# VH-VL binders against Small ribosomal subunit protein uS7c (rps7), part 10

Target 1, 178 residues: Small ribosomal subunit protein uS7c (rps7), of Euglena longa (Euglenophycean alga) (Astasia longa) (p14760)
Amino acid sequence: MSTRKLQKRKILPNDSIYNSLLVSQTINKILSKGKKNIARYIFYKSMQNIEKIKNENPLDIFKKAVDNATPSIELRTQKRKKGQISKISIKTKLERRNKIALKFIINSAKKRSEKNIIQKLQGEILDAYNNTGAAVQKKEEIEKSKSPVNNNKKFISKNKKSKNKKQKKRLKRKKNIY
Short names: E, the ipSAE of ESMFold2; O, the ipSAE of OpenDDE; V2, 0.75 times the mean of E and O plus 0.25 times the DockQ between their complexes.

## First folded at step 3 (VH-VL; framework fv_benmelstobart)

Design b15 (from b6 with heavy chain D31S E98G E104R; at its last look DockQ between E and O 0.04; V2 from the best seeds 0.00; counts 0 for: pae E 20.7 > 2, placed apart)
Fold by OpenDDE, look of step 3:
Structure b15 (fold): chain C 178 residues (1-178), chain A 123 residues (1-123), chain B 107 residues (1-107)
Amino acid sequence: as target 1 above (178 residues)
Amino acid sequence: QITLKESGPTLVKPTQTLTLTCTVSGFSLSSYGVHWIRQPPGKALEWLGVIYSGGSTDYNAAFMSRLTITKDNSKNQVVLTMNNMDPVDTATYYCARGSSGWYRYYYYGMDVWGQGTLVTVSS
Amino acid sequence: DIQMTQSPSSLSASVGDRVTITCKASQDISNYVAWYQQKPGKAPKLLIYAASSLQSGVPDRFSGSGYGTDFTFTISSLQPEDIATYFCQQYDNLPYTFGQGTKLEIK
């Protein structure tokens, strides 16, 4: 039974330029083939271009873009009996929903027709800022889905239950030592 | 056929508010931005502002304190409101179709213009 | 604001002549330039976008070139119907700005 070592969730540090976790998360999503410097360059150059265009704080623009692309719910695939697959709506934390928004923005950017990835990314961010673009459309599609919100605890990843159990066990162990 | 048409008062008194309506046909305001541009008699064009397909707006800073642009997609109308009009604001006012967003890469110019409406500010 | 300096302010040429108008930007604006034709008493008409792309339905005698700060608009063979004022526009940065215009007349 290969004891999959619970990989310690590496705390992602804030980025060095904007001091933002959101930026760090975005850079990681841009990341391809481990080339982090390229991902940073792409993101920061896009932000610089946005700043030039809007003559405003690009981080504020980016935040607004993410907000506009952030869905109110998450759709999860549930396997039902007899091989049927259904989508269920789950209320998730804002942090998770923002991550989903970032995914929408980055994936949509990659599908754009601009010549390079920097222009694609800045284009998608600006469209999202204006409550347009494919990322926002994807958000709207999710929100239009009339699937019942399943609050069923069952979708809490075994890992979260295991972490809570481990944390509870650790807390119990600490209480028993004193 | 794609058309834009400006309508509103052609005479405004000083200090009064100008309200112009741009009625569009042949396209959806949910898909395109609409720009407002003015041209004083015998002078160059001046960009005033834009309302994008998503409803966001950008304004020329020179007019930001006085200018508001709104739209109703269902009515195919864009409305320009400019406060505290002065004789120097006498110009032909145009609305024009632009890109859905403000990203310059997708900006292919203002490709369709209204005929314009001359607004005179006089006591 | 980005300034667009257009030259000449006025031009007179004969039918069939090659006409050239220039626009200089106060900063590098890549190829984010449009050219418009405005006939007397009419609204501007888009002719060129992205510095060199011809708008659909526009005759091929119209062309544009340039990148960075210096831009050129050309009519290869001037026609009588080309009497108008021509404007350059930048859309690299807000606010969008126009050149002062070039009034073109036929001799």
Scores: ipSAE 0.007, ipTM 0.564, lowest interface PAE 10.7, mean pLDDT 85
Fold by ESMFold2, look of step 3:
Structure b15 (fold): chain C 178 residues (1-178), chain A 123 residues (1-123), chain B 107 residues (1-107)
Amino acid sequence: as target 1 above (178 residues)
Amino acid sequence: QITLKESGPTLVKPTQTLTLTCTVSGFSLSSYGVHWIRQPPGKALEWLGVIYSGGSTDYNAAFMSRLTITKDNSKNQVVLTMNNMDPVDTATYYCARGSSGWYRYYYYGMDVWGQGTLVTVSS
Amino acid sequence: DIQMTQSPSSLSASVGDRVTITCKASQDISNYVAWYQQKPGKAPKLLIYAASSLQSGVPDRFSGSGYGTDFTFTISSLQPEDIATYFCQQYDNLPYTFGQGTKLEIK
């Protein structure tokens, strides 16, 4: 029995314009707010605008932007619960790394101040292509997260009022000491 | 105690290159970004650029063609280089610590500033 | 670039007065506004970030508010040591830009 969930979980076909799996994956991530036709329009229009600005193959520009925003180390987090956040650094497979970069680019684009989502997306892609912008900065933060990154002390103080567990569960002794 | 101090020439001639060094103490350049800002006499502050904790930079597009920011984490130094100085570049130059090492989404202001150094560009 | 238009350009008030300074952004910048105090011959000091959050060590007579394009900075009861020039700064988009300042004097 075919369902929309089963159909989406299958291997994605390449997109019809660039014949690219990366483009298909990108369009799917834009779907979070619209129908697939709207997501396609947003992405392809952004690419057309980029081609006009750069006079270069926009797929090559987009691939470079994604590479620049791709971390070598993935941070995974459990869902937030009130007063508790957990973050784990795990080495990432190549395909998962691309998906993380796409998330950074799309989420960063949505926060931009340009007039519409098409301009926001093209701006973030061009910034990432130039190895700058919020998506690349998020990638750099992940690469450097081995050392503590100090945020504003007021934020740290406010977060400290949330209580964490006081004690770890004691380990049962299974090892003989003789 | 957290400090930043700008050092370098106070007088340059037009067309010369300005090099200013920001020496930091009490925090690590691997954890915080450092911004450069200037204030022409009697005028508004102008943001010049930033070097982030990871070494990436962003520049104000108005100065990008002649501006370079570099750093050496082990020497606690951030260096501003500005080519082709003009009398309109006369200003007090500041370095300042960003509230975090991350770009604008983790940025909550420049929380510690150097005292600044007046650079006069005059023929 | 995002223009920050600050008003008034100068302001004269008495000790104990409530002082209000405004900034208008040329486009929506959410709450990405900081406020600084600069005394003559000194570097700026961060007072407020995120439009309304008070920096550590700053007296609570300072406050800020606003969202979008219109922002206010308030000193609830002016003290002699508050004589300075005050600037707003946007940090929503590069380049970061500052208001032209408001010079605060005691009558």
Scores: ipSAE 0.000, ipTM 0.443, lowest interface PAE 20.7, mean pLDDT 78
ESMFold2 (binder alone), look of step 3: mean pLDDT 91; pTM 0.935

## First folded at step 4 (VH-VL; framework fv_benmelstobart)

Design s12 (from b13 with heavy chain Y100W)
Fold by ESMFold2-Fast, scan of step 4:
Structure s12 (fold): chain C 178 residues (1-178), chain A 120 residues (1-120), chain B 107 residues (1-107)
Amino acid sequence: as target 1 above (178 residues)
Amino acid sequence: QITLKESGPTLVKPTQTLTLTCTVSGFSLSSYYVHWIRQPPGKALEWLGVIYYSGSTDYNAAFMSRLTITKDNSKNQVVLTMNNMDPVDTATYYCARDYWDLRGYYFDYWGQGTLVTVSS
Amino acid sequence: DIQMTQSPSSLSASVGDRVTITCKASQDISNYVAWYQQKPGKAPKLLIYAASSLQSGVPDRFSGSGYGTDFTFTISSLQPEDIATYFCQQYDNLPYTFGQGTKLEIK
């Protein structure tokens, strides 16, 4: 519909502290669970804590964390004839995939064991920055579906494994002839 | 002043590896993406790939099997390596910058380009 | 891949004329279109981004419009220095793709 398309084109302003659209998008996604002032406080306080821990620009750490959690492809659900549902892998622009990474980071943060949301968020960001943690694991799961060759890996692996065993047996017997 | 400049061998034999360096000035590679684009003589522009501020990369699937992009922020350099060059790879190769944030992926500054000829 | 079909392939016009170039995407790309100017022996120069936004320092005789699949680039009053090849680019999906170009010449 025309209304939905118009809303999708809405310009989100950069945040006031880092002058970053990525930061603004992140605060907006946190906002779904609270008021705007609370979302801003949570994000900025987690950034301040990261700066104290790492003694580096926290925005650079956050950018790297998002990048590490960003999948190389996007999975889409497509309905086939007779109600059949399948997932399709497609390579989309970075902006869309970064938004997926933001969802991974925020949703993974919420499932962490720390006492409060600020500590949960900073912990997930630092884990993702180090290329580890639940958000990065979600990205890795998507990466597994990327290649058509990899989709049939278990069948290919079975064939190669059986051939390799036979080859090794033959080579071992040939060496014993010497 | 913002500049990008491509450098490297301009004549490559078939099956050889191409290595091009993009040297940037007036901005930090930690705050910008750098793309590689090529243009065969008289033809359209072809996007090859990008290296993000973080060092992560995306490649055009048509070139991904033989293409690598790396960078060294301290030297202000981005390096393109493309294996198994063929005469059809003859083109002017450009590096171009893009801002790191979510605004979109268009190229506000380009290098001058370097013509790479692949011939026996 | 998203194909960008650019028309016309070449165009001759007089100084002061209104010049229009079009690009058609093979699928909906919202407003994620840029337009570049390329003079012989030179790198492309960004003129328009987000289909209609004018790049800083670019003369306001250049403009863009469109959404979805159909995009237009216009020079409201052609100047001699505008003689160049013009390219559209989509940046909605990877790989980023370009139109074939429109070569603009003076009559």
Scores: ipSAE 0.034, ipTM 0.599, lowest interface PAE 6.8, mean pLDDT 82

Design s14 (from b13 with heavy chain Y100H)
Fold by ESMFold2-Fast, scan of step 4:
Structure s14 (fold): chain C 178 residues (1-178), chain A 120 residues (1-120), chain B 107 residues (1-107)
Amino acid sequence: as target 1 above (178 residues)
Amino acid sequence: QITLKESGPTLVKPTQTLTLTCTVSGFSLSSYYVHWIRQPPGKALEWLGVIYYSGSTDYNAAFMSRLTITKDNSKNQVVLTMNNMDPVDTATYYCARDYHDLRGYYFDYWGQGTLVTVSS
Amino acid sequence: DIQMTQSPSSLSASVGDRVTITCKASQDISNYVAWYQQKPGKAPKLLIYAASSLQSGVPDRFSGSGYGTDFTFTISSLQPEDIATYFCQQYDNLPYTFGQGTKLEIK
C-alpha cells in the first residue's frame, strides 16, 4: 500500500545544462505556472552573465550564494493560550533550509532596482555569494531570532539560545538525580 | 586527482581533547562540503558532522556539546575538535567529500582514515 | 533518529550467484539512500546513490532499488573481488544514519 501512495510523489530531475538538482529547484521557484521556458531562460542567462563577470564556474558561485543565504534553523509560528503567537526554532534538514534560501534570493531579486529580471537575479546571486545583499540579510534576521532577548538587543548573541537550553537540560537532569 | 587525508594523534588519554586535520587536494573547500564520519572497530559507521561552503556547520546531536568543525579554505584544511575523549570514542576517523546539491549527504571521496585509540 | 535496519547481517555465496541485501528505514525517506562497499582496512566506497543511481566507475552488476521505507541492493553475478562489508545510508534527515552492515563471503 505504501508503494501505491508513493507513485503520486516524484523526485525532481536534474537540469539539462548543469546536471544540478539545485538548478532545477530554482527554475521551478522562478516559474509562473506554464512558463517554464521563460524561467529556464532567465536562470541560464543570469548564469552566463555571472560567468562573464567573475571568470569562474557559475554553478559554484550559485551554490555558495545559496549556502550563504541558508539559515541554520527554521522559524515556525505557534498559537498559544489566550490567542498569543510565539515563534519556535526548529532544526530541519539542509534540503528544506536551502529551499528557504532560494525563496529569499528570488524574492529579494524581484525587489531590486535593475532594469530586467535577469539583471536583478544575477545581482542578488552575486551579492549573496559575497555574503551581502537582501537575501543574506533575511537569513541573518532568522539567525538573530534564535537568540534569547536579555534586556537590550545590543547584547543578543547568535547560538546563545541553543547553549542555554543544553545547559538548562543538564542542570535539570542533575537536580533530578540528586 | 581528488584526495583527502586525515592527520593527528593516534593515542589520546581519557578526558583529553582530540584534534584531527583533513587536508584536501584536487577541489576547493569553497565548492564542496566536508563531513566527519567515524567507525569503532567492528561496528557501523557513525556520522559526526559537516562544514558547508559558508563555514556553517551541522552536528550529530549526540556529539554537539563537545564537537567543533572549522576550516581554512586558503590552507585546504578542515579541522575536527572533540572534547572529553572516552575509551568508547576509540574509532577510525574519516573525512569525506559531499558535493551536496540539495539532494542530501552521500560521500563520493573519502580519506584513508586515521585510527584514534583512547586509553589510559 | 531514522533507524536503518539491514538484512542479512552476513551471507555466503558462490561466484556467479545473484546476491540481495535489504535495508528498512524507520520512516519514509523517499529515495535518499546510498550504498557503500568496505574492504578490510580501507575506507568505504560509494556504489549507489539516490536508491538506484550507479556511481561513475562502478561495475553495472551492482544495482539498487526501492522507495519510501524498503530498499534493496543487488549484485547480479558475484565476483571474487566483491568480498566486503556493504552498508546502506539514509540522507533524508539529521543525523545521517547507516545500517549495521552485511558481511559478504564466498563459499
Scores: ipSAE 0.024, ipTM 0.592, lowest interface PAE 6.0, mean pLDDT 82

Design s18 (from b13 with heavy chain Y99G)
Fold by ESMFold2-Fast, scan of step 4:
Structure s18 (fold): chain C 178 residues (1-178), chain A 120 residues (1-120), chain B 107 residues (1-107)
Amino acid sequence: as target 1 above (178 residues)
Amino acid sequence: QITLKESGPTLVKPTQTLTLTCTVSGFSLSSYYVHWIRQPPGKALEWLGVIYYSGSTDYNAAFMSRLTITKDNSKNQVVLTMNNMDPVDTATYYCARDGYDLRGYYFDYWGQGTLVTVSS
Amino acid sequence: DIQMTQSPSSLSASVGDRVTITCKASQDISNYVAWYQQKPGKAPKLLIYAASSLQSGVPDRFSGSGYGTDFTFTISSLQPEDIATYFCQQYDNLPYTFGQGTKLEIK
C-alpha cells in the first residue's frame, strides 16, 4: 500500500473530463495545494466559456495556447565569479518548456483586469491562442535571450511594431555623428 | 477541400530578390500557421520559416538575414521574400499548413510546390 | 539544430515485404516526429505524426514507433504504389529539421 501510494503521488493522472495530462498539470498550478476542487472549477468553467465563444473543441484551443507560450529554450541562472551572476540559454526537453508556458499563462491570467479568475483565465488562453497577450510576451522575452544574433533581430522587430523605421534610422545616424 | 498554392517567378537571376505568394482556401489565416519549406533537386527538405496567425514570424537562422514572411488575411495570401538569391537557392518552394497535435507542429497540408531556378 | 539521420538511404524490396526505415535524432525529441511520403514531382504527404499516430485517410499498413532519439517507420506489406522517398521530421524545436530521405524501390 505505501509503495503503491508513493507511485500514485509521483504519477499525475489525466483529468477526468478531457482525459488530458496537460489539463491535470494546469489545474495543479492554478491554486495552492489543498484548493484542488476550486482549481478544477475555474479551469473547466473557463473551457466551457471558450467552447461557447469559439464553437471549437476547447482542449484544442488550450493546447494551441500552450504551444504559443512555450519558449524554445530555458534560461538558467549561473553564478560565475564570487558574487557574479549570469544567465545562460539551455535547450531543455519540450515537456519541461511546456510547464514554463503553463506558468506564464496562469501567472499572466492572475494579473488581468477582468472581474473574476475564470474570465481572466479564459481571456489569457484566448490571447495566447491568437499568439498575443502577456504569456506570449514572456515567451518572446526568453526568445530574445537565446543568442546574440537572435536577440538583436527580435528586439529590432519588436521595436519596429511601435516605431517608424525612419525614426530608427535617424537614431542610428545620430549615434554615428561623433 | 483545404488547399494551398504557390505562385511567383520560376526563374531568378543571381543577386535578385525572390517573391513567392501562397494562396490558401478552406481555412482562415487568422486560425492557422503557414510555413515555407524548400527542397533543392535531389536533396532533403529544408524548413525556412513560419508566420503565426498573429503575424509574428520565426525563421531558420541560416536564412533570417535575407528572409521575410508576411501575410494578408483578407486576401488569403502569405508572401515569402528572399533577398540576394544565389544558384544554390535553386529549389522547389512549398508552403504548408501546421497540423495541431500534442504541443507540436507537423505539416498536414502542402501546396503543390513551385520550382525556382536561379541562373544567369 | 537537431539532426535527423535516416537508415538506410535507399532500399529495394518485393511486393508483400515488410519494410522498416529508421530515424535517429541527435537529441531527445520525445514523440515529436512525423513521417512523410514523397512521390516524384509531388509534394510530401503526411503519413504519421506524434511518432505513432496514423494520419486520417492513410492506409493502415503504415505505422510508426519510437520515443526519445530512435524512431522506426514500417510498411507491413509493400504495395507497388508505395514506391516513393520517405522522410522523417522532428517538430520538437526550431528550426524544424528533416532526415535525408530513404528512397524505396521495388525489386
Scores: ipSAE 0.007, ipTM 0.494, lowest interface PAE 11.4, mean pLDDT 80

Design s19 (from b13 with heavy chain D101E)
Fold by ESMFold2-Fast, scan of step 4:
Structure s19 (fold): chain C 178 residues (1-178), chain A 120 residues (1-120), chain B 107 residues (1-107)
Amino acid sequence: as target 1 above (178 residues)
Amino acid sequence: QITLKESGPTLVKPTQTLTLTCTVSGFSLSSYYVHWIRQPPGKALEWLGVIYYSGSTDYNAAFMSRLTITKDNSKNQVVLTMNNMDPVDTATYYCARDYYELRGYYFDYWGQGTLVTVSS
Amino acid sequence: DIQMTQSPSSLSASVGDRVTITCKASQDISNYVAWYQQKPGKAPKLLIYAASSLQSGVPDRFSGSGYGTDFTFTISSLQPEDIATYFCQQYDNLPYTFGQGTKLEIK
């Protein structure tokens, strides 16, 4: 296996119905827990149901749901000297954070009380669209779990933010403990 | 036709608040992200922030203490507010569209830009 | 923040010349680089995205290459209308950052 850093690959094309890469990624993520034909069926039926309920473009609803479940940072596990493991907060590219949101939506959907997976998925998407539900709650848990010292110089951040109480309140509301 | 157009005051005094409006046409703010970028005369471009479909925002840490971006989908408008303006904030301010699909991308359509001069 | 360093800061070339501009990222950004052309008094225009993909409507004399930290932008045969400042941009991580620009002038 060689390093493929210079290869261009079209690994994941846009889906056939919405012509959306996000939809394709979502189906692929559902696929990790099932067969592709079943994953497509589940996702598209959830979208059809959402369209009937909201009388709006279901893709726009889904994109907003993903946006609402997307954390502002990513927690990374860092192995320190002496085998110590710590988590640091890092601001990564939006595409990577969107994949985290997709995991939250799909995993939260599976834990819902509705009787079938289609109803579970549509319910979780609609909750996230309304900025509520388990997926959004998981995003808020990441916000609360920010590491205050590993990737930000707190002396500098203090100096930059000390003059604005509104800014300090906003940072506090994001559960930045420092 | 996809267009973005910046509007607002072209002259601001030090310590005052700047408010700029970006009016879009040819696409929906519920379907695209909109960014604000500025360029001081003869200098490089500086990314200021973005507003997402949900109305949530991300800001460049260098500006976040005095910067707010909001939108009104029904009016097709995105508004940038920046407090405590300083002569160093003199720049051409642009709004620009992010590509579709919730990915942090390049900017495919830009407004014409509006020059804001901060002077006493 | 990811720092984008462009070289050269300015260059002069003749019509028909091959022009090359480079951009170096302070860390691995895969292929998440865009290149813009900016003429005096105008907004930037997207030319290249994903390091090497040509934007629709852009002449094929413009090209890009690179992966990781080192990126190149090339004009294969310079035309008079190509006189402009060119900027690279990374979009791998927030905040998005731009190179300082390369001012291209004709001899």
Scores: ipSAE 0.007, ipTM 0.566, lowest interface PAE 8.5, mean pLDDT 81

